VHH binders against q6mzz7r34to333. Designs and how they scored, part 26

Target 1, 300 residues: q6mzz7r34to333
Amino acid sequence: TFKDETFPAADSSIGQKLLQEKRLSNVIWKRPQDLPGGPPHFILDDISRFDIQQGGAADCWFLAALGSLTQNPQYRQKILMVQSFSHQYAGIFRFRFWQCGQWVEVVIDDRLPVQGDKCLFVRPRHQNQEFWPCLLEKAYAKLLGSYSDLHYGFLEDALVDLTGGVITNIHLHSSPVDLVKAVKTATKAGSLITCATPSGPTDTAQAMENGLVSLHAYTVTGAEQIQYRRGWEEIISLWNPWGWGEAEWRGRWSDGSQEWEETCDPRKSQLHKKREDGEFWMSCQDFQQKFIAMFICSEI
Key: E = the ipSAE of ESMFold2; O = the ipSAE of OpenDDE; V2 = 0.75 times the mean of E and O plus 0.25 times the DockQ between their complexes.

## First folded at step 5 (VHH)

Design t5 (framework vhh_3k1k_2; at its last look DockQ between E and O 0.81; V2 from the best seeds 0.00; counts 0 for: pae E 7.3 > 2, grease 29 > 24.2, SAP .788 > .668)
Fold by ESMFold2, look of step 5:
Structure t5 (fold): chain B 300 residues (1-300), chain A 123 residues (1-123)
Amino acid sequence: as target 1 above (300 residues)
Amino acid sequence: QVQLVESGGALVQPGGSLRLSCAASGFTFRSYAMGWYRQAPGKEREWVAGITWSGGRTYYEDSVKGRFTISRDDARNTVYLQMNSLKPEDTAVYYCAAHPGYGSYYTSLYDYWGQGTQVTVSS
């Protein structure tokens, strides 16, 4: 099977800064076929942001942009192409990114860095069975130089690298912004939308008591004006690239909150889905208070 | 306390070279992206160059690309700006800044800033 000599299954591909700072040891490289969970798949059914679970690279900026991209089916073939672990399989996978005014193809082998039987970085869905997110992350690491180069990057770069589009930066603590209008307009246009929290008590990302993660990037997945009591409220939905877990917003309009129980809006069941999948709603007021920036990437 | 201290600003002739340094303390320098900004008299502060946390990628405003080089030394908590082929329009106070990893290339509420070092390009 193919062995990529330009991005080898070695410490150089992880990068010394990440190896030293995280004191990583016992890292080995395995192909998906050698991981537990049965035969691997590149894509199982459709691509979805829920296929993604962030690992040890602190690359939420890239994964949040990727989460937004999965909402646009036009990108599936362009970036991911038609690939599998069976048809003409030779351990070679290919991806495209936008670089310097053109789409650049990045070729990798499918050896992934693991500790034990678990992927060190992005984790596959369905207990090690769906690998497009792991392989795409590896390809982006190769493009940037190493997995260390994924650590704490710029949202603008990820959005452009995935689309070739132009970025609008919205600083949430500046002049007022009509968030519902901005998100709906961008979504209708097929734009990618992400946002970021500020630093917390430490200079590393950490879950806070309110359920948000500090120094972290999220995908913006929707915004609505919703009927509440005798009036209307504005809400925004977000997706956390950490994936499934307890790290979700616990304030107003969170999953299972009083606001969802009390709303008489006829769209309630469409908007509120009680799942621990990293996606949640919050009020636009809380969003403007708790986040520092929103980024909209539009294709020309 | 967080501190960024720029040094190396001077008066130089057009076409000359200058290297700026920015020494950081009071935060985990190796976890931040770093940037250089400049402000000419009567103008807004503008972004000049940036470098990622790992040092693996560098970014430049179009007017300085090919002339300026940003670099970092995590062992000394220092970021540098090598400025070659200097022009009179490069005259400004140069500031270094630390960014929390996914901020904009532009300023934000949570960026750390130095006090600046004056660069003057004049014959």
Scores: ipSAE 0.013, ipTM 0.456, lowest interface PAE 7.3, mean pLDDT 82
Fold by OpenDDE, look of step 5:
Structure t5 (fold): chain B 300 residues (1-300), chain A 123 residues (1-123)
Amino acid sequence: as target 1 above (300 residues)
Amino acid sequence: QVQLVESGGALVQPGGSLRLSCAASGFTFRSYAMGWYRQAPGKEREWVAGITWSGGRTYYEDSVKGRFTISRDDARNTVYLQMNSLKPEDTAVYYCAAHPGYGSYYTSLYDYWGQGTQVTVSS
């Protein structure tokens, strides 16, 4: 099986600063086949943002962008290509990223850093059977230099690295913006959309009582104008890279909110999904208040 | 509580060099990306350079690439900007900024800022 000597199964690939920051010890590297949970798959059924679960690295900036990427078949195919743990498996995986005006290929082996039987960083979903997010994260870590270089970053960098596109920054507190129109237009164009919450009382991402996470990046997955009582409200859908059961909005238009019970909008059944999967709706008004910026990456 | 103090600004001739320093306090310096911005008279503040929390990656505005170098010393809670081959167009107040680990080199809305240091390039 292939071993990548340029990004070895060693502490250097994690980076000393992250090792210290997280006080990581007894890190070992295992291939997916060596992990519990059954036979590994690169992609199980289909690519979905819900396959992503953030791990030990504060790389929400990358994962949010990645979450958005999953909605664009063209880009995700460009980056992930066709790979497998079965057909011609050799423990080698390849990914593409946009760098310096061109797509570059990054080659990795499939050894992942773990403590015990748990991956240190992005966690494979479906009972440790789907590994495309873990492997892609590793590839991006290699591109950047180490996993430490994933720990804290900028949404724009991830968005461009994944698309080669152009960034539009929308500062939510600076000027009024028609969010529904902007999101719909961007979505229709196949653009990637992310957003970020401001810092909280700490210098780290922290779950707040309202269900949002401070200093955190989210994927914007949609926006709609919805009927409510005798009028209309604008709502926006977000996805948290923390994944299942971690943190979702608890205010108006959240999964369990009264607004969904009160709306007579015929699209209610389509829009309202009661899942603890990291995805939720909130009013555009609340979004503008609780978030600082939205980033749209469009194809050139 | 949070404080960024820039120093090193001066008057220099075209082609000269300067090294700016920014001493940080009041926050977990090692966990922040750091950056330099500049504002010339009558112009908006613009991003110049950035360095990741780990120091593993650096970014530069096109106009300063090859001339400016950003670096950091976590032990001293200091970020530096080595400026070589200075041009009159580089004349500005230079600001140090601390960036959260999700944000942008291009936004200033919620960054920590210093008071700035004046750099003047003139013959």
Scores: ipSAE 0.341, ipTM 0.705, lowest interface PAE 1.8, mean pLDDT 91
ESMFold2 (binder alone), look of step 5: mean pLDDT 84; pTM 0.859

## First folded at step 7 (VHH; framework vhh_h_nbbcii10_fgla)

Design u1 (at its last look DockQ between E and O 0.79; V2 from the best seeds 0.00; counts 0 for: pae E 8.9 > 2, unsure alone 63.3 < 65)
Fold by OpenDDE, look of step 7:
Order: structure tokens, then C-alpha cells, then sequence
Structure u1 (fold): chain B 300 residues (1-300), chain A 126 residues (1-126)
């Protein structure tokens, strides 16, 4: 099986800062087939943002972009290509990123740093043994130099690295924007969309009472005008790369909010999904107040 | 309580070099957290332009196309100081240079930066 000596199964691939922060010693690297849970899959049926679960790296800026990428078949195919743990498996995986005006190939082996039987960083969701997110994150870490270099990056860079596109930044506090129109237009065009929350009481990403996470990046997955009472309201859908726990919005139009019960919009069943998967709706008004910026990456 | 204080500006001839410093107080660079440090400039009659940026981890840097290959952004955690090494200076580099800090994930856009210095004037003239 292939071993990547340029990004070895060693502490250097993780990076000293991250090792210190997490107090990691004697990190073990394992191939997916050596992890419990059954045979591994690169992609199971199809890729989805819900395959992604952020791990020990503060790389939400990348994962949010990745989450958005999953909605674009053209780009995701370009980046992920066709690979497998079964057909002609050799422990080698290849990914593409946009760098310096061109697509570059990054080759990795499938050894992943683990603590016990759990990946230190991105993990397969719901024990589905789907490893494309883990391997892609590793490839991106290699591109940047180490897993430590995944920490606290630029949302714009992630979007460009995955697409080679052009960034439009919408400053949510500076100018009124028709968010619904902007999001729909971008989505229709196949653009990637992410957004970020401002700093909170702590200097780290922290879940707040309203369910949002401070200093955190989200994927914008959609926006709609919805009927509410005798009028209309604008709502926006976001996905948290954490994808677990109570890391969803708890205010108006949240999964358990009264607004969904009160609305007579015929699209209610389509839009309202009560899942603890990191995806939620909120009003555009609340979005503009709680977030600082939205980034749209469009094709050139 | 966070303060940024720029220094190092002055008059320099075209082709010359200059090193700007930004002393930060109220937070420490050594903290492994989400922040971005950046240099911006505003030329006379022009808008604010992002010049260079560095992520909190130090692993990611950004440079404006106009300064790539000539300017280098760096930091010294022990001194809690941000630097901008400017080489091969041109007349068009004349501007007030500002140091800024963003609490959060990196951005090239000025509107997202939380703290700003008073600025230091760089004049490139023969």
C-alpha cells in the first residue's frame, strides 16, 4: 500500500501548535480499513454536506466551503474524482485544488491520525464509514503544510481553493441587501456560499444561547420568501459544519419554532425538516443581525 | 482595550525599502485563536486598500497583487508586533498605512476588521 513520505504519518504532519493545543502525544495513524465499523467507503451513494463532521481542527472556514461544494456536481467531481476503497485500492487518494491560477493535484495516503478508534479531525458522520471528507481534509492539510495550518484560515481562500472562482462579499451590517434574491441567484448559478459569525464572549468558537456558534463559519444552503400569517417573511437556511448536538438556531423559524406551525405556506413540508443535522432556518432579519458577512464564490 | 500603534513610516526614494511595525496591546499574538492581522493603505484621493494579511496561526498569508513579490508580512509573537517589509518601493505605494486586527476567521475586506491603528505615512518620492 502507498505511503506518502511528503506528508508522513508523523507529528510534523499535524504541526506543533495543534499538538500543543490538544496535548497530543504518540498519535496513531490508521487506514480506514483498520478502523472499527465495517468496510470503509470513499463515497456512499452520493456526497452530502451531512457527511461532514468537524473534528479537532478549527477549519470551519474550509468545511463550510466544502459543505457548499457538495451542492455543485461540477466542482465536486473535479475535486474528488472517481476513487474507491475496493476497485484497484492501493491506499492512495488524489484530490484537486485551485492554486496560483491552475488546478493542482494533491496525492495522499489514507492513513489518518486517530485517538483510540476515532479520527482526531473530521470524522465520518453517523458511523457511515464514509471517508471522503476525512481524506479531502487531509489533502487540504497537506496542501497548506499541516493540520495546524487548517486553523483559523480565510473563508475566501477556501472558496477559491475549491473553485477558482471570484468572491463577492456581502457585508450584512453595511448595506441593505436582498438576501433571498442574492442567494437564489447564486445557487442557480452554482456558486458557493458561506457566512461567518462575529466574535463572542470567548476567543474560541462557542455555542451561544440562541444556538449559534460565535467565531464560526456556516454554509448558506438556501433562502426563501415564505407565507406567514397575513404576509410574507424572508428566511435563510444555514448549515453548521459541526453537524451535531444543539448547534442549531433556536429562534424564529428554527426547527422547533412556532413559525413553522403557524405558516400555511404550501412548501412547509419541503422546507421544514426537523433534524439535528446542523441545518436550520432563520429569518433574514435575524441573519443580518447575528452574522457579519456572507461570501459568494462564482465561476469566472 | 485593544490598541494598535503603527511606526516606521517616512520618506523614501523609489526603489528603496522600508519596514513598518505595528505594536499590539490588549491581546497576544501567541494565543492560538481565530484572528487575522492585516496591513491596509489609503492613498490620497483613493479608498482603503488591503495590502497584506496573516492568519492567527501564521500559516496563511494574503498579498494584494500590486505588492506581491515586494512586500512581506510577518509577526513576532514575543514582541506582539506585526511587520510589513516593503521593498522596491514605488511612487504609487505612497499612502497612509494602517494596521488592523480582525477577531474571527480571516478576511481580505476591511469592514470586518475590529481594531485599527492611527496609521503611518509612507511617502515614496525622488
Amino acid sequence: as target 1 above (300 residues)
Amino acid sequence: QVQLVESGGGLVQPGGSLRLSCAASGFTFSDYRSYTLGWFRQAPGQGLEAVAAISGSGGRTYYADSVKGRFTISRDNSKNTLYLQMNSLRAEDTAVYYCAAHLGYGSYYTELYDYWGQGTLVTVSS
Scores: ipSAE 0.191, ipTM 0.636, lowest interface PAE 2.9, mean pLDDT 91
Fold by ESMFold2, look of step 7:
Order: C-alpha cells, then sequence, then structure tokens
Structure u1 (fold): chain B 300 residues (1-300), chain A 126 residues (1-126)
C-alpha cells in the first residue's frame, strides 16, 4: 500500500492553524478499510452532492463549488477519474485540478485523519461508506499545502480550480435579474453555480434563526416557476455543504412549509423532497433579500 | 470601532517602487476568526478594481493580471498590518488604493468586503 512522503500522515499535513484552533489531540490516520462500517467505496452509484458533508475545515467555499460540479458529468470524470478500493487498489488515489493554465494531477495515499473512528474533516456517508469526497478534499489540501490552507479560501479560486472557467458575478441587491432564466441557462450549459450570504452578527459562519448560515457559500441546484394560489411564483433550490442533518431555510417554500401543501403544480412530488440533506427551496424574492451574490462559472 | 488606515502612497517615477501599508484597529488579524484582506484601486474616471487579496492564513493569494509579477501582497498578523509591495510601476498604476477586509471565506468581489480604508493616492509620472 502506498505511503505519500510528500503529504504524510502527520500533523504537518493538517497544519498549525487547525491544530491550535481546534486543540486537536489523539489524531490518528486510517485508511477507509480500517474504519467501522461496511466495505469502503470510492463511488457508490452515480456521484451526487449529497455524498458531501463538511467537517472541521472552514472550506464551504470549496465544497459549495464541488456540490455544483457533481451535476456536470465531464468535470466529474476529469477530476475523479475511474478509481476504486478493489480494482488494482494500492492505497493510491489521484485527482486533477486546474492550476496555472493547465490541468495538474495530485496523487495521495488514502490515509485520512480521524479522531476515534470519525473522520476529522469531510465525513463519508455512514450508510454508503463512500469516500470520494474525503479523498478529494485531502487532494485539494495537498495542492494548497495543508488542511489548514483550506480554512477560509476563495470561492472564485475553487470554481476555477475545478473547471478552468470564467466567473460571472451577479450582485443580488443592485439590480433585478431573471433568476429562473439565469439558473436554467447556466445549468443547461454545464456551468457551476454558487452563492454567498453576507456577514451575520458574529465574525464566523453560524446558523441563524431563519435556518440560513451567515458568511457561507451554498450551491445553487435549480430554479423553477411554480404554480401557487392561482398564479406563479419563482423558487430557487440551494444546497448547504454542511450536509446531512444541518440547518435548512425555515421560511416560505422550506421543506415543512404550507406553500408545498397548497401548490397544485403537477411537478410537486418531483421538486419537493422532505429530507434533512442540506437541500431546500426558497422563493427567489427571499433569495435576493437574504443572499448578496451569485457566481456562475462557465468554461471557455 | 473597526478602522483601516492606508499609508505609503505618493509620487513616483515609472519603473519605481512603493510599499503600501494598511494598519487595522478595532479587530485583530491574528484572532481565530480569519479575515480575508485585499487591495483595491480606482483610477480617475474609472470604477473600482481588485488588485490583490490574501487569505486569513496567508497561504493563498490573488493578483489581477495587470499586476502579476510586479506586486506582492502580504500580511503580518502580529502587527495587524497588510502590505502591498509595488515594483516596476507604470503610469496606468496611478490610482487611489484602498485596503479592505472581509470576514470569512475569500472573494475578489468588491461588494462582499465589509470594511474599507479611506484610500491612499499613488501617482506614477515623470
Amino acid sequence: as target 1 above (300 residues)
Amino acid sequence: QVQLVESGGGLVQPGGSLRLSCAASGFTFSDYRSYTLGWFRQAPGQGLEAVAAISGSGGRTYYADSVKGRFTISRDNSKNTLYLQMNSLRAEDTAVYYCAAHLGYGSYYTELYDYWGQGTLVTVSS
């Protein structure tokens, strides 16, 4: 089994900022097959954003971009390649990122930092034992220098590092944008779409009473015009990279809201999945009020 | 009260160098809540342009294409100070330069920056 001497299973790969800030003790490094649960998988079924759950690094900027990337088959294939824990497995995994005008390959071993039997950073899905998100995060940490270098990076960099594309910035408070048209057009073109909340009352990202997270990046996952009360409303879907069991929007069109019970739109069952997976709908009006920016990254 | 104060601007000939500083007060660069810091500029009759940005850890930087290889952003969290080293200055670098800070994840988008300095004028001419 491969052991990476350039990004070793040691504190240097975590970095001093996170070691000090989180006061980490008893950190060990394990390969996925040495963690509890079933046999590990790189990808189980097709990949999706719901395989991602943010851990101890403040890297929502990267994970939100990654969430959007999972909806584009060409980028998924380019970055994740075809890898497994069975066929020709040697504890070695590789990923590609766009750097300095070219795609570069980053090679890692599959030793992940854990505390007890729980991954310290991105967490695999317990039921799936699916590790591509954990390993991809490690590869990006190696590219940047350490897991500490994932801490509060640049959203635009993540979008470019995953695509080599060009970013269009949309300021949601300045002028009106036809959000449904913009999101549908970008999605059809295979573009990545993310958005950002402004500062909250604290200096850190935190869940607010309305269920949104301040100082945080989300994936934009869809937009629709939906039938409601003898008219139509525009709604937008977002995904929070904090993942399963984390806070979701609690206002209009949220998972438990009356709007879903009252709509007669025939697509209701397809659009509304009542799960705590970090994905939710909200009205485009609320989106424009609560978010400050939307970023669309398109390949040239 | 959060305050950012730039210094180090002035008149310089083409090909010369300047070092801009930005002193922060009312918050610290070294607290566990990371701040992304940036330099922006506005030339006469033009809009605001991102010049450079640096992550809370100092490990990740951004530079506009027009300044790559000539300008270097750095931060000294112990001195609560952001720097911009400007080498090989050109007439088109003439602008008012602003220091800015953003709480949390980094961005080059000016409207996400929460705190701004008053600006310092850099003039590059013979």
Scores: ipSAE 0.012, ipTM 0.461, lowest interface PAE 8.9, mean pLDDT 82
ESMFold2 (binder alone), look of step 7: mean pLDDT 80; pTM 0.829

Design u2 (at its last look DockQ between E and O 0.39; V2 from the best seeds 0.00; counts 0 for: pae E 2.6 > 2)
Fold by ESMFold2, look of step 7:
Structure u2 (fold): chain B 300 residues (1-300), chain A 126 residues (1-126)
Amino acid sequence: as target 1 above (300 residues)
Amino acid sequence: QVQLVESGGGLVQPGGSLRLSCAASGFTFSTYRSYTLGWFRQAPGQGLEAVAAISGSGGRTYYADSVKGRFTISRDNSKNTLYLQMNSLRAEDTAVYYCAAHPGYGSYYTELYDYWGQGTLVTVSS
């Protein structure tokens, strides 16, 4: 099986920042077939953002962009290609990223850093059975230099590196914006949409009492006008790349809120899926108050 | 309130070097460490352009294509100071240079920077 000498299964590929900051010890590298959980798949079922679960790299900026990208078949096909752990498998995986005006291929071996039989960074879904997000994260780490180079990156870079597109940015506290129109227009065009919270009480991302995470990036997944009482309210849906079982917004239009109980909108069951998968709704008013920036990345 | 003060500008010949500094004040040590800091410049008749940025947590850097390999951004969070080392200066680097701070996740778009210094003039001329 293939062993990548340019991004080896060693501490140099993790980088000193994460080794020291996270006080990592007992890190070994394993191929997916050597992990407990069953036969590995590159893609199990269809591709979706819910296949992604952020691990120890603090790379929400990349994973939020990736979450949005999963809804764009042209870009996800360009980046993921057709790969498997069976057909012509040799421990080699390939991905494409946009670099300096061109698509560049990045190849990796499939040795992943592990601690205690669990992947240290992005964690595979389905009890160690689905690996495209782990392998793609490794490829991006190789492109940037190490897993440490994923730590708190620039929001714009992931959007461009995944698409080659053009970014429109919105400062949510300084600009009036029709959020529902902007999100619906961008979604129809196949654009990627992400957003970010401001700094919180510490210099790292922290879950807050209201269920949002400070200094953190989210995917914008939709926006709607919804019937509420005798009028209409604007709501926006977001996905937290921390993934399944993680904290979600607890305010108005959250999964347990009275707003969902009271609405008579015929789309209620479609919009409110009642899952702890990192996706939630909030009012557009709360969104503009709690978030500082939104990015729309469009094909030119 | 956050205050930013640049220093180190001046006149230099083409091919020369300058080091800009930016002293920050008016916030706690923890919030400064989380802010993304940047250097921006404006020549007469032009808009602001991003020169370099450095994230708070994570320490990643951005450089405009026109300055890659010549300029180095750095920060010393214990002294609340941002630096720009400018080498191999060219006439097109002549501009007023501003330091700026963004109170959130890393970005290098000017629209997201809330706090700005007054600027320091760099002139590259024979």
Scores: ipSAE 0.459, ipTM 0.767, lowest interface PAE 2.6, mean pLDDT 86
Fold by OpenDDE, look of step 7:
Structure u2 (fold): chain B 300 residues (1-300), chain A 126 residues (1-126)
Amino acid sequence: as target 1 above (300 residues)
Amino acid sequence: QVQLVESGGGLVQPGGSLRLSCAASGFTFSTYRSYTLGWFRQAPGQGLEAVAAISGSGGRTYYADSVKGRFTISRDNSKNTLYLQMNSLRAEDTAVYYCAAHPGYGSYYTELYDYWGQGTLVTVSS
């Protein structure tokens, strides 16, 4: 099986800063087939943002972009290509990223850093054994130099690295914007959309009482105008790269909010999903108040 | 209390060089905690624009197109200081230069930075 000597199964690939920060010990590198849970899959059924669960790296900036990427079949195919653990498997995987005005290929082996039987960083979906997110993150880490280099990168860079597109920044506090229209237009165009929360009481990313995480990047997955009482409200859908079982919005239009019970919109069943998968709705008004910026990356 | 203090500004002739420094206090450029650091500038009558930014790890940098190849951003964690080496200065580089920091995710979008210095004036004139 292939071993990547340029990104070895060693501490150097993780980075000393990260090792020290997280006091990581007893890190071993294992191929997916050597992990418990059954046979590994590169992609199972289809690519989904819900396949992503953020791990030990502070790379929400990348994962949010990745989450958005999953909604673009053209780019996700280009980046992930057709690969498998079964057909012509050699422990080698290839990914593409946009760098310096061109697509570059990054080759990795499929050894992943783990503690026990748990991946240190991006984790497969629970009991899913789908490893495209883990391997893609590793490839990106290699591109940047190490897993440590995934910490606190540029939101814009993630979007561009995945698309080669152009970034439009929207400051949510200063510029009135028709969010529903903007999001729908961008989505239809195949653009990637992310957003970010401002700092909270601390200079660290923390779960807030309202269910949002401060200093955190989210994926914008959609926006709609919805009937509510005798009028209309604008709502926006976000996805937290933390993934399943993690914090979601707890305010208006959240999964358990009264707004969904009160609305008579015929699309209710389509839009309202009561899942603890990191995705939630909130009003555009609350979004503009609780988030600081939205990034749209459009294809050139 | 977080403070950023810029220095190194002044009058320079076109084609000249300056090195700006930003001394940070109240937080550390620690190897255990990443801050995104950036230089921004505001020319007379113009808005604030990003000049350069550097990720917490130092592995990623951003440069405005107008300064690419001429400016270099760097950080010295041991000195808790951010630098901007400015070469081949032009009249259009005249501005107040600000140092800024962000404790979380990186960005070179000005509005995302939490901490700002008071600025240092750079004047490029013959």
Scores: ipSAE 0.774, ipTM 0.891, lowest interface PAE 0.7, mean pLDDT 94
ESMFold2 (binder alone), look of step 7: mean pLDDT 81; pTM 0.838

Design u3 (at its last look DockQ between E and O 0.37; V2 from the best seeds 0.00; counts 0 for: pae E 4.3 > 2)
Fold by OpenDDE, look of step 7:
Structure u3 (fold): chain B 300 residues (1-300), chain A 126 residues (1-126)
Amino acid sequence: as target 1 above (300 residues)
Amino acid sequence: QVQLVESGGGLVQPGGSLRLSCAASGFTFSDYRSYTLGWFRQAPGQGLEAVAAISGSGGRTYYADSVKGRFTISRDNSKNTLYLQMNSLRAEDTAVYYCAAHPGYGSYYTEFYDYWGQGTLVTVSS
């Protein structure tokens, strides 16, 4: 099986800063097939943002973009290609990123840093043994230099690295924008969409009382006009790369909100998913207040 | 209390060089958060624009097109100081230069920075 000597299964690939901060002393590198839970899969059926669960790296800026990427078949195919743990498996995986005006290939082995048979960083969700997010994150870490280099990168860079596209910044506090139209247009065009919350009372990413995480990046997954009472409201759907239900919005149009009970919109059953998967609805008004900006990355 | 203090500004002739420094206090560059740091400038009669930024890890940098190849942003975490080396200065580089910090994810845009210095004036004139 292939071993990547340029990104070895060593502390240098993780980075001293991260090792010290997390007090990592017994890090073991294992291939997915050596992890418990059954045979590993690169991609199971199809890729989904719900395959992603953020781990020990503060790489929400990247994972939010990755979450958005999953909605674009062209880009995700370009980056992930066709790979497998079964067919012609050699412990080697290849990914593409946009760098300096061209697509570059990053090659890795599939050894992942773990503690107690759990990945230190991105890990498969729901124990489905689907490892494309873990491997892609590793590839991106290699591109940047180490897993430590995944901490707190640029929101724009993640989007461009995955697409080679052009960034449009929508500052939510300064300019009026038709968010529903913007999101629908962008989605239809295959653009990637992310957004970010400001810092809270602390200079760390923390879950707030309203269910949002401060100093954090989200994926914008959709927007709709919905019937409410005798009128219409505009709502926006976001996905938190943390992937847990406890980190979801708790205000209007949240999963458990009264608004969903009151609406007579025929799309209610379709839009209201009631899942603890990190995805939630909120009003565009609340979105504009609670978030700083929305980034749209469009193909050139 | 978080404080950013710029220094190094002054009068310089076209083609000259300056090195700006930004000393930070109240937080450390080397902590787990790895603050994103940036330089911004505001010319007379113009809005605030991004000049350069550097990620917490230092692995990524951003430069405005107008300063690419001439300016270099760097950070010394041991000194808790941000630098901007400005070479081949032009009249259009005249502005108040501000140091800024963000305690998390990075961005090229000003609205993402939480802490700002008072600025240092750079005047490029014959």
Scores: ipSAE 0.689, ipTM 0.863, lowest interface PAE 0.7, mean pLDDT 93
Fold by ESMFold2, look of step 7:
Structure u3 (fold): chain B 300 residues (1-300), chain A 126 residues (1-126)
Amino acid sequence: as target 1 above (300 residues)
Amino acid sequence: QVQLVESGGGLVQPGGSLRLSCAASGFTFSDYRSYTLGWFRQAPGQGLEAVAAISGSGGRTYYADSVKGRFTISRDNSKNTLYLQMNSLRAEDTAVYYCAAHPGYGSYYTEFYDYWGQGTLVTVSS
C-alpha cells in the first residue's frame, strides 16, 4: 500500500513543538483498518459536523471552519471527492484546498499517529470508524508543514483555504448587528459562518465558568426568532469543535435551561436537541456580549 | 491599559532596510502571549492597510501580497516586543506604520484590533 515519502509516518510530520511540549511517547502510526472498532469508513452516511472531534493539535480555527463547511454540500465533492477504504483502496487519499488562486490537490497515505489504540489528533466520533475528518486534518497538516503547524492559526486562512471565498468580518462589540438576519442571509447564500471568543488568562484555550472557551473558535449553525412568554427572543446556535458537552454555554437558552421548558414555540422540538455534542443555543444578546468576532465567508 | 510604542522609523534610500520595534505594556486581565499582533500602515490619502500579523505563539503569520518576501514579522514574548524587519524598501512603502493588538482569537482585519500605537513614519526616498 502507498507510503507518502513527503509526509512520512515519522516524528517530522508531527513536528518538534508538539513532541517536546506534550512529551509524546509511544506514538505509533497505524492505518485505520489496524485500529479497533471494525472495518473503517471514509464517510458513513453523509458528512456532519458531529463526525468531528478535536484532538491534540489546537486547531479549533480549522475545525470550526470545517464544521460550517459540512452544512454546504457543494464542497463535499470538491474537497473530499469520492473515496473509500474498499473500492480501489491502496492506502492513498486525496483532498483539495484553495491555494494562491487555484484548487490544489494534497495526497496523503492513511497512516495516522496514535497513542495506544486512539488517534492522537482528530478521532472518529463515538468510535464509529469514520475517518474523513482524521484524514482531512492530516492533509491540512501536510499542506502547512506538520501537525505542529496547525497550532492556533487564523480563521480567515481556514475559511479561504476551504472555499476560495471572501471574508466579511463583524466586530461584535463595535456596532449593532441584526444577528438573525445576518446568519439567515449568509446561510441562504451558502456562506460559511464562524465566530470567536476573546483572549483569556493564558495563550491557550481554556474553559470558562459560563461554559464557553476563551481564545477559541466556534461554528455558527443557526439563528432564530423564538416565541417566549408574550413576545419573541432572538437566539443563535453554535458548535464547539471540541465536541464535548462540558464545553457548552450554561446561561439562557442553554440545553438545560428553563427557557426551553417555558417556550410555546411550535418549532421547540426541532430547535432544542438536548445532546452533549458541543452544540448549543444562546440568546443573541449574550452572544454579542461574550464573543468578539464573527466571520462570514462567501463566494464572489 | 495596554500601551504600544513604536520605534525604528526614519528615512531610507530605495533598496535599503529598516527594523521597526513595538514595546507593549499595561496588561492586567490577559496575557500578552494571548494577543494577536500586527503592523498596519497608512500612506497619504489612503486607508489603513494590513502589512503583517503574527499569532500569540508566533507560529502563524500573515503578510500582504505587496510585502511578501521583503518584510518579516516576529515577536519576543519574553520582552513584550513586536518587530517588523523591512528589506528591499520601495518608494511605495512610505507610510506611517502602526503597531496594533487584538485581544481575541487571531485575525488580521483592522476592525478587530482594539489597541494601537501612535505610529512611526517610514520614508523611502532617493
Scores: ipSAE 0.288, ipTM 0.682, lowest interface PAE 4.3, mean pLDDT 86
ESMFold2 (binder alone), look of step 7: mean pLDDT 82; pTM 0.844

